VHH binders against FERM and PDZ domain-containing protein 2 (FRMPD2). Designs and how they scored, part 6

Target 1, 301 residues: FERM and PDZ domain-containing protein 2 (FRMPD2), of Homo sapiens (Human) (q68dx3r342to642)
Amino acid sequence: RDLCVVLLNGQHLEVKCDVESTVGAVFNAVTSFANLEELTYFGLAYMKSKEFFFLDSETRLCKIAPEGWREQPQKTSMNTFTLFLRIKFFVSHYGLLQHSLTRHQFYLQLRKDILEERLYCNEEILLQLGVLALQAEFGNYPKEQVESKPYFHVEDYIPASLIERMTALRVQVEVSEMHRLSSALWGEDAELKFLRVTQQLPEYGVLVHQVFSEKRRPEEEMALGICAKGVIVYEVKNNSRIAMLRFQWRETGKISTYQKKFTITSSVTGKKHTFVTDSAKTSKYLLDLCSAQHGFNAQMG
Short names: E, the ipSAE of ESMFold2; O, the ipSAE of ESMFold2 at other seeds; V2, 0.75 times the mean of E and O plus 0.25 times the DockQ between their complexes.

## First folded at step 1 (VHH)

Design g7 (framework vhh_gefurulimab)
Fold by ESMFold2-Fast, scan of step 1:
Structure g7 (fold): chain B 301 residues (1-301), chain A 119 residues (1-119)
Amino acid sequence: as target 1 above (301 residues)
Amino acid sequence: EVQLVESGGGLVKPGGSLRLSCAASGFTVSDYAAAWFRQAPGKEREFVSAIYSEGSTTYADSVKGRFTISRDNAKNSLYLQMNSLRAEDTAVYYCARDYGDYVLEFDYWGQGTLVTVSS
């Protein structure tokens, strides 16, 4: 049987497996194929409603596969089974990563998250990150080619929302001029500068999931951000996230779930904050993700 | 108000050691990433080493294992310990502050201190 694993470089890897195969077996095959050595930062996830949900290594594929995958592996039907290799645990600084290839994977993930609007930052930083990506991928400004026609497509470097606000032509001109005036950073050095910039963003390494306040109207959308440092509570307004509360792990008391409810208690104030998810499964997942992130934080210091 | 002032440059023989200091005023060094750059005669400015707000460090390949960047938060100062110096290390050395948590560029630079590695 076949499933597709999407790698951070955009490659779609077809993995051969059977009905008894585990997520862990697929993870080992994929990371071996990608030549990854620092595996602790990575996981396999499925996507639901534009959100990534990481899978436990012991989970059998048949439990998460689309209907009919187990029984009819070769039919010309809509039985595509897709997983994603993604970074689950983010280091605070890239200097903790020992291998160049691991740093490159972090670069690819953050670049993709910026482009797909999973990681937000202001317009100036978005343009600068686009220029750094051009430096990493093309090197210095290619004067001869630019005089004839554009040497890159803006949609490959700048988020669609910013292109819509500025217009494609203005983005092309501003990014090209910034690239022409940029320093002699190229290749891996440009990637490391990209990592350093993104590591300082408030939403760096934050895994975000939609929730609703138990006490507010359904129209008032919220999100929970879970990361190595703790939990962030966001209000979602005009497709932007505004941090309302931040709980470092030392400041969190009990985290509990009941049906669709996820509750976090402040160890400082004793106050309980309850959120509603789309399912009991999602609430349990958020609890497990919090435990995993807290454990990762403890291991890193 | 914000200032970076380098000191410690001088003439040193190949294989020698030198320690550069950078005194910061008008801001707290530990709140920012800070870096050392150098510019040799007739060449472009080159990155040497950086220390991030969280205390991690990075080095250019040409100096790794020979140079050590550090800071003293109580003295609000940045340092570069330079060992096993080579003629190729001859340059004006600059300390720089990276501006804010959201910025790609260094907003404040020191005046520079000259390091000459020669017999």
Scores: ipSAE 0.000, ipTM 0.128, lowest interface PAE 18.7, mean pLDDT 82

Design g8 (framework vhh_gefurulimab)
Fold by ESMFold2-Fast, scan of step 1:
Structure g8 (fold): chain B 301 residues (1-301), chain A 119 residues (1-119)
Amino acid sequence: as target 1 above (301 residues)
Amino acid sequence: EVQLVESGGGLVKPGGSLRLSCAASGRTFSNYAAAWFRQAPGKEREFVSAISSGGTTTYADSVKGRFTISRDNAKNSLYLQMNSLRAEDTAVYYCAAKYDILTGYYDYWGQGTLVTVSS
């Protein structure tokens, strides 16, 4: 049976598997195909409601596959089984990555997360990151470029929300001017600077999931951010996230789940903070993700 | 993975024409934006032309009106029709591909094909 794995460069890889195949077997095949050596940082995830959910390597594909995949070995025209190769664990500095291909994958994911507005930052940094991406992809500002003419599409470098606020023409002019005035970085050097800038952002490496207040207030849309450093509680307003509370792992007591409820206890204050998810499966996933991130943090020192 | 192989380079006189081809293998080309870049001896690599997965084209000012980029997704091929060639167009021409709907660095590059414009 076939499944599709989407790589960070956007390539769709068809993987042949059977009913006994595990997520780990697919992960090994995909990362081998992509020539990735530093596997610790990567995982396979499925997408639900625009959120990525990482899969455990021991999970059998038939348990997570769309209805009918196990029973029908033939391709279905409408229902494809799609997984994504994503970065699950984020290093604090690119210098901890040994291979250029691993650093390139981090660049691709962070670039994509900025454009798809999974990673938020201010307007000045968004423009800077766009210029660095232009340096990485085109090199130096084109010598024969006419001031007002485009050599790139703004939507490939700048998030849609910023383009809407500034207008496409203004973004094009400002990004082009910044590119003209930028240093002569190219290729990997420009990518490493992009990584350095993004690695200093407060939301760098934070995996975000929608939750609700225990008090059943639908207007209190919230999100939990889970990362190597701990858990962040966000208030969501007008598709924007505002950090309300930060729990470092050393300041985090017991994390527990019960049905759709996810509870985190502060070891500093003793207070319990309970959130409601869309399902018992999601609550258990958040608990497992917290455990995995805490373990990664311990391993990194 | 995608492998790109350029062909069609050669020696032409100023004012002449040349058509470059780029054949992709290992994966379908239809989901990728594709581009041509060039590098003259002793100079940095420069952008020439790009075509999105949806067929939208863009050109460097130095080649606008003279060069035409096109694609044939059924044949997994990218083309660059070069007309009114000038000595300054002398360079190694590279085919490159990236995913258009989701932005990314040009992940796949060919080996290059040499174009020499000389009388």
Scores: ipSAE 0.000, ipTM 0.190, lowest interface PAE 19.0, mean pLDDT 82

Design g9 (framework vhh_gefurulimab)
Fold by ESMFold2-Fast, scan of step 1:
Structure g9 (fold): chain B 301 residues (1-301), chain A 119 residues (1-119)
Amino acid sequence: as target 1 above (301 residues)
Amino acid sequence: EVQLVESGGGLVKPGGSLRLSCAASGFTFSRYAAAWFRQAPGKEREFVSAITWSGSTTYADSVKGRFTISRDNAKNSLYLQMNSLRAEDTAVYYCAAEEGYSYGSFDYWGQGTLVTVSS
């Protein structure tokens, strides 16, 4: 049987597996193919409603596969089973990464997160990151500049919301000028500068999931951000996130779930903060993700 | 250079009211979560109330319904309106603030202001 794993460079890898195959077996095959050696930071995830859900290595593929995948295809199956290789654990500084390929994977992930609007920052920083990506991928400003046509597509470097706000023409002009005036950082050096800038952002390395107020009103949409340092509570308005509360792990008392409810208790205030998810499975996943992130933080010191 | 200065403490009779103020200087207050803590004689420091940078509030059960926390970012100020005061509210009240990431690991603390509730 076949499944597709989408890599951070955009490549789709077909992986051969059987009914007894585990997520861990696929992860090993994919990371071996990609020549990754620092495996601690990576995981396999499926996408549901624009959110990534990481899978445990011991999970059997047949349990999570789309309907009909388990059946042996006599010819080509029409059903596609897609997983994503993504970074699950984010280091505070790229200097902690030993291999250049691992640093490159972090660059690709953060580039994608910025473009897909999973990682937000102000307009000034978004433009700076776009220029750094141009330096990393194209090198110096091209010599042929007299033609009025752009040498790149703005949507490959700047998120759609900023393009709509500024207009495509203004983004094109400003990014091109910034690139022309660049300090000539290129290749890996430009990627490391990109990492340095993104690693200082408040939302760096935060895995975001939709939740609702315990009052059960759909208009009170919220999100939980789970990362190495702790949990962030967001209010969601007009497709943007505003951080309301931040909990470091050492200041987190008890995290518990009951049915579709997810509860965090502050060890500082003693207050319980309860959120409602779409299912008991999602609440249990958030609890497990919190445990994994806390463990990662403790491991890194 | 970063400083939090509390004021408004004093002696009040049970059932009375007081408004505490905390003036922030040396930083952009609007980016910080802020809280009030208190320490009664012979007891450890206790959480009273907190307000996030977005204006969401949290209260200790002992003060809920009686105290109201608020902020004025234009004046770099935090307030605690205390109503229906009780003898057990007697304590030194401290203002605390933390920048954006953590709730409860407060980076900056004031010197405190004494509130005494007695007949």
Scores: ipSAE 0.000, ipTM 0.116, lowest interface PAE 19.5, mean pLDDT 82

Design k1 (framework vhh_8k46_1; at its last look DockQ between E and O 0.02; V2 from the best seeds 0.00; counts 0 for: pae E 23.5 > 2, unsure alone 62.4 < 65, placed apart)
Fold by ESMFold2, look of step 2:
Parts: sequence; structure tokens; C-alpha cells
Structure k1 (fold): chain B 301 residues (1-301), chain A 123 residues (1-123)
Amino acid sequence: as target 1 above (301 residues)
Amino acid sequence: AVQLQASGGGFVQPGGSLRLSCAASGRTFSSYAMGWFRQAPGKEREFVSAISWSGGSTYYADSVKGRFTISRDNSKNTVYLQMNSLRAEDTATYYCAADSGTEYEVTYGYDYWGQGTQVTVSS
């Protein structure tokens, strides 16, 4: 049997495995191929509804494969089994990363998450990050630039929602001017500054998952952000989210689940906050993710 | 390029305190993230603490959290490590490092390293 693993650099790897293979076996093969040495930050995830769900290394592939994967003696494009190599645990400072290849993986994921609007920040920072990504690829502003000939495609550097608000031409002009005025940076140097900027963002390292209000009023879309520092409760409107509550782990008295419900209890106020997920499996996943992030926080300090 | 000079090491009894300083010269200090590392004899160098270029974020190894405080004074081009409640296990040579964002370095993303300053904690 075959499955596809998407790497952060965009490569699609075909990995051969048998019916008894685990997620851990695939993870080891993929990370060996990528020459990654600092493995504790990474995991394999599947994507559901534009969200990534990380898998335990002990999980058998047959339990998570799409229908027909076991009964597929010949590969078809309809039955593809795709996993993603993603960062699950985000260090508080890039200086904790020992290898440049690891820092490059953090850069790649953060850039992709910004472009795909999984990680939000204000317009000014979005433009700055776009310029840094441009510098990583092109270096200095082209000295013999003809103003009528663009040297980059704005969609590769700036999220679609900002392009829509500003127009593509205005984005091109502003990014080009910021690039022209910027200090010389290239490659890893520009990527490192990208990391420095993103690690200061409130949503840095926050794994966001859709949930719903338990309230009786018309349905309110909400989200939970789970990270090393704790849990963030978001209200979501028009594909934008606003942090309403934040729970550091020491402020969290209890996390529990019942069927599709996920409940977090403040140890400070005693108040319970209950959310509805799409399945009991999702509720359990969120609880386990909280436990994993709490454990990572203790190790990181 | 930036030149770093660490100072403030010395001999102290367990439970005592020391304050390390790292002065930077050359490039604008306010553009550098700064870190402290240490190395005991016969052991590998380990991360101790770091601070962002603005001072807005600080980071600590588990072994020093709650006892050490990193800070910076951009007007004096200096980063500090206040070490309280010192233990024998804190005995090491302490190094400061800077990340310029324009220079390449593989170790914790830090490009420039200062000379070490010795800290010795004994009864």
C-alpha cells in the first residue's frame, strides 16, 4: 500500500507501507528522507475541513485510511491517502532550535499558515512578512527595476483577504516600496527575521479548531486555540476571530468531555465553559491535544 | 559584526546571587535578540535564557526558571542575567550571544558569541 505525505517545502512523498504499519513508521521514514534531526516538534496530521489533526505514533494506518485503502491492490487517484508533516509544538524562541533545517521548517509552515489564513495578524505585519518572504527568495530589490514590470506575484506573499481589501495593484506598490527601502537580507537571514516577527504574534504556536456555542441563541461559530501556554476561546464572525478568554494552564482546573461536548473549568473563577464539537472523537482529540501541549510547556519552561 | 563582552562572574555561596552583564559594541544593539548559555566542565553547552530585541519576550531553561531573570537596557547596549538562589549545579562558564538577523549562525540561531565569564557556586 501507498500513501502520500506532504512536506512543508511542498514535496509530495509516496511512502510504501503494509497494512500493519503505524503512523510512527511513516513518520520515521519521512523525517529520515528530509534529514530532520530535531523530531520532537513535528508530527503527522490528516486534514479535515481545513484543520489539521495530529496522529499518535502508535496509531495503525488502517484505522485512519480512507475507505477502500486496504482493498486497493491497484492505486487509484480517488482513494489517495494523504498525511502532512507539520509542526505540532512551537518553541517560544527560535534560538532553542539547534539546526538551520529545523528553523527553515518553522519558516515554511508559518509562511504557509499566514498565506492560507490559519494565522492572523494586522495588515502592517502582513505586509512586513510578505516583504521578508520576498527577500528570502530574491534578496535585494532589483537595482535595474523597470516600474512597469512586476518581479513577483502578490498572491505568493500576501494573503488573499488583504489583496481583496487593498487591491492587487496597491499591494504590489506597497510591497515593492517596502522592499526597496529594506536592508539587504537574503535566504536564511530573511527567514530568521520572519521567525522573529511571527513568534511575537499572539497566535504564534496556537492550534485552532472550530467549535460551536452551547447557547440557545442562533448558532455562534467559535474556535479553540490550543498552545503551549494554554487555551484561547475565540468568537468567529465573517472568517475573523476575536480572543474572548484566555486560560493559562495554571488557571485551568479541569478539562472534560462528554459525547460532543468539551468543557473547560476555570480554577480561578470556577466557571465552566462548554463547547460543542462535530463528534465525540473530536472532543477527545482536543482534550488529548491540551494534555500534550501542557506537557510540552513544562519541558520548555 | 558585533563584539560581546560578558562580565560579572565570580565565587558565591549556595543560595547567593550574581548579576551577569553582556555589553555589545558595533552594530545597533536594539536589533539583536540576546541569549545566555552555559557550559560546565565535561558537559555540552546548554541554553539558559533569551530575550527578544525589544525586550517584550523572555525565555528560560527549566533548570533556571523562577531563579534567573533576563533583562536588557537598549540605551546602554547591555543585556543582564540576574541569578538568584544559586546552586552548585549552576557552576559553569556563562556565554552571551547575539542574533543580528543579518548574519548566519546555526547554534540556536545566534551569530555572535562573547567570551565566557566563570560562575562558581560552592559551600
Scores: ipSAE 0.000, ipTM 0.097, lowest interface PAE 23.5, mean pLDDT 81
Fold by ESMFold2-Fast, scan of step 1:
Structure k1 (fold): chain B 301 residues (1-301), chain A 123 residues (1-123)
Amino acid sequence: as target 1 above (301 residues)
Amino acid sequence: AVQLQASGGGFVQPGGSLRLSCAASGRTFSSYAMGWFRQAPGKEREFVSAISWSGGSTYYADSVKGRFTISRDNSKNTVYLQMNSLRAEDTATYYCAADSGTEYEVTYGYDYWGQGTQVTVSS
């Protein structure tokens, strides 16, 4: 049978597997193909409602496959079984990564998250990151460049919402000028500076999931951000996230689930904060993700 | 609702191996995440390794990564810690701990704690 795994470089890898194959077997095949050695940071995830859900290595593929995959999978978009190789655990500094290929994967993930508007930052930083990506992928500003002729596609470097707000022409001019004035940084050095800039962002390494307030109307959307440092509670308005509360692990007491409810207790105030998810499965996943992130933080500290 | 019993400790020379076991009594073991911690004389208790309820995710302290392997057998209500290439610095009392499938005590890390088992690495 066929399973498609989307790699961080955009490649769609077709993996041959059996009905008894596990997520772990696919993960090992994919990471071996990509020649990755520092596997701790990576996981396989499926996407549901634009959110990524990481899978346990012991999970059998047939339990998560689309309807009909086990019996007679059709090679159409409706029955495509797709997983994603993604970074699950984010280091605070790229210097903790031992291999160039691991650092490159972090660069690709953050580049993709910026372009897909999963990682937010201000306009100035978005333009800076676009220029660094241009340095990493094209090198120095072309000496023979004719002014006003594009040598790159702005949508490959700057998120669509910013292009719409600034106009494509203004983005092209601003990015081109910044590229011309930039340092002679290129290749891996430009990628490392990209990582340094992104690692300082408040949204860096935060895995975000939609939730609802128990006390408010169901239409009032919220989000939980789960990361190595703890949990962030967001209010969502006009596709923008505003941090309302931050719980560092040292400031977090008990986390519990009951049906669709996810509850976090502050060890500082003793107050309980309850959120409603779309399912008991999602609530349990959020608790497991919190446990995993806390364990990762303890390992690194 | 679970009681834990750690065993398998003993004396080994540097470079040797030991396998620790943590046996759980109670019905809901398969829903619990499990962890191993150690405490050397005069030092604070430190994290060693953890395994998710399904066994699909494992975590290791940097000092033991590549040398220790955590595993579990839910049919036997047991978690294991395989310790290879042991060093004098691994000498400690090793404790197992359980995190319930519906609750996670972040401040203390785990809901239930077992009796320790002593590991001594010396020539």
Scores: ipSAE 0.069, ipTM 0.534, lowest interface PAE 5.0, mean pLDDT 83
Fold by ESMFold2 at other seeds, look of step 2:
Structure k1 (fold): chain B 301 residues (1-301), chain A 123 residues (1-123)
Amino acid sequence: as target 1 above (301 residues)
Amino acid sequence: AVQLQASGGGFVQPGGSLRLSCAASGRTFSSYAMGWFRQAPGKEREFVSAISWSGGSTYYADSVKGRFTISRDNSKNTVYLQMNSLRAEDTATYYCAADSGTEYEVTYGYDYWGQGTQVTVSS
């Protein structure tokens, strides 16, 4: 009985498990393999519709496995069961992370989220982050070869949407020139600067999930952003999102669910805000995620 | 912190037009999503319009769709609200707001607020 866990560095781990194994058992095995010690920030998630859904430690694997996984131990042509090691809880400042390996995991996820456009920022910041990732990987501008031949693939450092707008050639030239003019910075030092920049972004540490308005129209889409600080309500249009409302946990009087509905009540105004999700499971998940993020925020003080 | 100053309000008859401006000072304007809100005396503050930090996406309350247009000029640190076909119910103080996402104690998802500019539509 095999499952695959994708790590933040892109490595795929095959994990042997029992039909009675829990998510927690897999998590412990994976984090031990990766030598992670600050475990409270991480969780295992499955992906559905480009969104990550974190699993509870007590959940049995057989409850979430794809059809046929239980019946096909170590046989050819198995249904693939894939989970992801992801950061669930984002610290407000990287200095709260005590181990360099933990900071590296934050860097890896934030870099991936920038490239895959789950975390938005403007062109200037995107270019800056690309250069920082180059510095983390390569250090100083390589003097001997790069002027006549590229030393990096632009797609590994700059999101596709910016490459499309600027062209690959312009991105290559601009990033190379910025790298050439940058101070010497390498490895962890470049990663820390990357973290400092991303921590200032509006959507740093925000876990975004699709929802719909109670008066839903097929073309109108909304999202909830759930993070340590509270909940953000977005309207989504033209493949972009904009904050319409934000609740700090102190301003949140009640969060409740009923079937597919998820409701936030403001303790300041008493106004109820109700959203429709794709299932009762999703509504409950969002409630549980809010509870977890609220608890994390309280522990950070 | 960023300081926002809204202007361009005034008195207009029903069916008329006004253009509001919101100038930003302080931190880099191009990193913020910007919004317009309004509040009449004795009523709730309500969302009017918003624009993404790049200007690529715009959003409108149902009550203003097709009549109001939001835009921004990042080189001038300014967001605009073009208001056409004004109605008596559009009478309110209009506030601009900026969303940095880094501050606690936010209202309607926006961290920084201007002082407002009065729009009066006489019917």
Scores: ipSAE 0.000, ipTM 0.194, lowest interface PAE 16.3, mean pLDDT 82
ESMFold2 (binder alone), look of step 2: mean pLDDT 77; pTM 0.784

Design k10 (framework vhh_8k46_1)
Fold by ESMFold2-Fast, scan of step 1:
Structure k10 (fold): chain B 301 residues (1-301), chain A 121 residues (1-121)
Amino acid sequence: as target 1 above (301 residues)
Amino acid sequence: AVQLQASGGGFVQPGGSLRLSCAASGFIFSDYAMGWFRQAPGKEREFVSAISTSGGSTYYADSVKGRFTISRDNSKNTVYLQMNSLRAEDTATYYCAKGEEWYVSGGFDYWGQGTQVTVSS
């Protein structure tokens, strides 16, 4: 049976598997194909409502496959089974990564997250990151650049929301001028500076999931950010996230779930913070993700 | 406290080879990019080559690509420049430079002691 895995470089890899295959078997095949050696940071995820959900390596594919995948003897355009190779654990500094290919995968993931508006930062930084990506992919500003014809497409380097606010023409002009004036970084160095800039962002390495507070109205959307350092509670307004509360793992007592409820207890105050998810499955996933991130942080310390 | 000692220059005929060495002290060598620059009489200082902290990335001026090779040995705190197929226009004083940052294009600070390379028949 066929499964599609989307790689960070945009490649769609068709993986041969059977009904008994595990997520771990697919992960091993995909990472081997991509020549990745530092596997600790990566995982396979499915997408639901624009959110990524990482899969346990022991999970059988048939348990998570779309309806009819197991029952189809041949390929069809309907009932496509798609997974994503993504970074699950983010290091605080790229210097902790041993191999250039691993650093390159971090660059690809963060660049994609910026473009898909999963990682937010201010306008000035978005423009700077776009210029760094141009320098990484094109090198120095082209000597034979024709002023009336752009050498790149703004939508490949700048998020759509910023293009809409500034206009495509203004973005094109400002990014081109920044690229011309800041021709100081080349290739791999531009990727590493992109990583350094993104690693300083408050949103770096945070896996975000929609939740609701049991004490607030259902229309008041919230989000939980889960990362190597701990948990962040966000209030969501007009597609923008405002950090309300941050829990370091050392400040986190018991984390528990019951049905659609996810509860974090402060080890400092003893106060309980309860959130409501869309399903018991999602609440259990958040608990498992917290355990995994805490374990990663302990391993890195 | 930072010291860079460049050596290995000399007189060589066109088509010859030389290897320059730069011994570094007074800083954590493996944390910084390193580079080579040169200055011929009556000309501005020009970039020759640079190397990242690990040695994984190397950069060359168009005039020396395919002829010069930069390398580093972090266990010996030394950066090298292997110069092959030397030309008269390579005649200059060669300077070793310490990067201001871990990345090559972050700029270079503290020029080492120069070593003179003269390519002539």
Scores: ipSAE 0.000, ipTM 0.126, lowest interface PAE 19.3, mean pLDDT 83

Design k11 (framework vhh_8k46_1)
Fold by ESMFold2-Fast, scan of step 1:
Structure k11 (fold): chain B 301 residues (1-301), chain A 122 residues (1-122)
Amino acid sequence: as target 1 above (301 residues)
Amino acid sequence: AVQLQASGGGFVQPGGSLRLSCAASGRTSSIYAMGWFRQAPGKEREFVSAISGSGGDTYYADSVKGRFTISRDNSKNTVYLQMNSLRAEDTATYYCAAQYDDTYLWGEYDYWGQGTQVTVSS
């Protein structure tokens, strides 16, 4: 049977497997193909409602496959089963990564998350990151540039929401001018500067999932951010998220679930903070993700 | 809130078989996973095998893979460890442990049984 794995460089890798195949077997095949050596940071995930859900290596593919995948391996037109190779655990500084290819994968993921608006930051930093990516991928501003002709596509470097807000023409002019005035860093050096900038952002390394208040109305949408440092509670308004609460692991006494409810208890105040998810499976997943992130943080400290 | 009772240990010769049982009582409906750990004299406790609640997915330490089989009877709230082709190095006190699906505590199985001794010797 066929399974598609989307890599961080945009490549779609077709993996051949059978009904007995595990997520771990696919992960090993994909990371081997990509020549990754520092596997600790990576995982395979499926996407549901624009969110990534990481899979345990022991999970059998048939348990998570789309309806009909198991029964019709030769039917190409309707045979869609897609997983994503993603970074699950984010280091605080790129200097902790031993291999240049691992650092490059971190760059690709953060670059993609900026463009897909999973990693939020202000307009000034978005433009700076776009220029750094342009420097890394295109090199120095072209000496024989005709000012009236574009030499890059703005949508490849700046998120769509900012392009719509500023207009494509203004973004092109602003980014081109910033590129012209920028230093001669390019290639890996520009990627490392991109990583350094993103690693200082409050949203860096945060895996975000939609949750709701118990008073369930669309305007009361919330999100939980789960990362190496702990849990962040966001209020979601007008396609942006505002951090309302932050729980470092030392401040997190107990995490529990009951049906669709996910509860964090403060070890400092004893106060319980309860959120509603779309399913008991999602609530359990968030608890498992918290456990995994806390374990990663403890290993690094 | 859950109590675990391990049983089935004993003396067996190399190449023999034993089946361990772990009976859970108390708040059993919230158990997500149950597992077996062992501790040999003078050594640290090590993981042996586990079974998860959601799909009955099984996990094994490399040292026992192919020789031990974990299974569960949900009607009896009991987990079994079938141990075949036993070796002298399998001699240890075997502990069963349970993990809740509704509670996370860093680094831990939530509840532990008292243990059952397995001795493999001629």
Scores: ipSAE 0.000, ipTM 0.172, lowest interface PAE 15.0, mean pLDDT 82

Design k2 (framework vhh_8k46_1)
Fold by ESMFold2-Fast, scan of step 1:
Structure k2 (fold): chain B 301 residues (1-301), chain A 123 residues (1-123)
Amino acid sequence: as target 1 above (301 residues)
Amino acid sequence: AVQLQASGGGFVQPGGSLRLSCAASGFTFSDYAMGWFRQAPGKEREFVSAISGSGGSTYYADSVKGRFTISRDNSKNTVYLQMNSLRAEDTATYYCAAEPDYFTIESGEYDYWGQGTQVTVSS
């Protein structure tokens, strides 16, 4: 049986497995292939409605596979079974990572999150990050650059929403000029600067999931951000997230679920905040993710 | 103790402008949505405008859209209501209020209230 694992570098790795294979077995095979040693930060996830859901290592693949995968083991053309190798736990500073390959994976993840608009920041920082990515991938500005000919595609470095707002031509000119005037950094050094900039962002390392208000405020669409530091409550408008409330783990009392409801209690005020998810499975997943992130935070100090 | 002090009310002629301020203390201001409500004599308290804790989201009652602007300065623990093109119908006592979850138009959902500031629009 086959499944596809999408790596952070964009490669699609075809993995052969059995009906009895676990997520953990696939994770071990994929990370071994990629030569990753610092496994603590990584997980396998499936994507549903543009959101990533991390899988427990003990989960059997046949329980999450598309219809027909278990029953027709060698007929992969019926439906594609795709998982993603992603970073689940984000360190506050890259200096805590011991291996250059681990730092490179963090760069690839944050680079991708910026482009796919999972990590938000202002226009000025988006342009700076695009220039740093050009330095990391191409080195110094090309000496024989023809002014009218592009040497890169803006869509590979700048989010679509900013390109639409500024126009592709203006972005190309602005980024090219910034690259020309930029400091001469190569490879890993440019990636480390990219990491340093992104690690200072309020949205860094936050795993976001759609929820709804139980009380049906003026806007019904909300999101919960779950990260090493705690939980963030977002209001969602025009494809953007605005942080409304932040709970650090030390300020977080009981977290509980009941059917489609997820409840977090402030240990400071005693107030209960209840959110509605699309399913009992999603509510349980958010509870488990909170426990995992809190545990990670405790381990890091 | 939580305190909300509204100020900036007064007497203006129709078409005039006023800026209301609400200074907050006793809580983490940036974690609270802030709302402005008003009450005319013999009338129910009505929603005017609200702003999220970050200032990134604002909401306005239909009667004040395009005339009033809500803003906040989290470094000064203050929320503002800029009122332009004032009408006789805007005459009321204006109250600021704080809500810890997220902004709402429902007055009953707000945890903390200021004493109010009187706005009178008359020729």
Scores: ipSAE 0.000, ipTM 0.111, lowest interface PAE 21.4, mean pLDDT 83

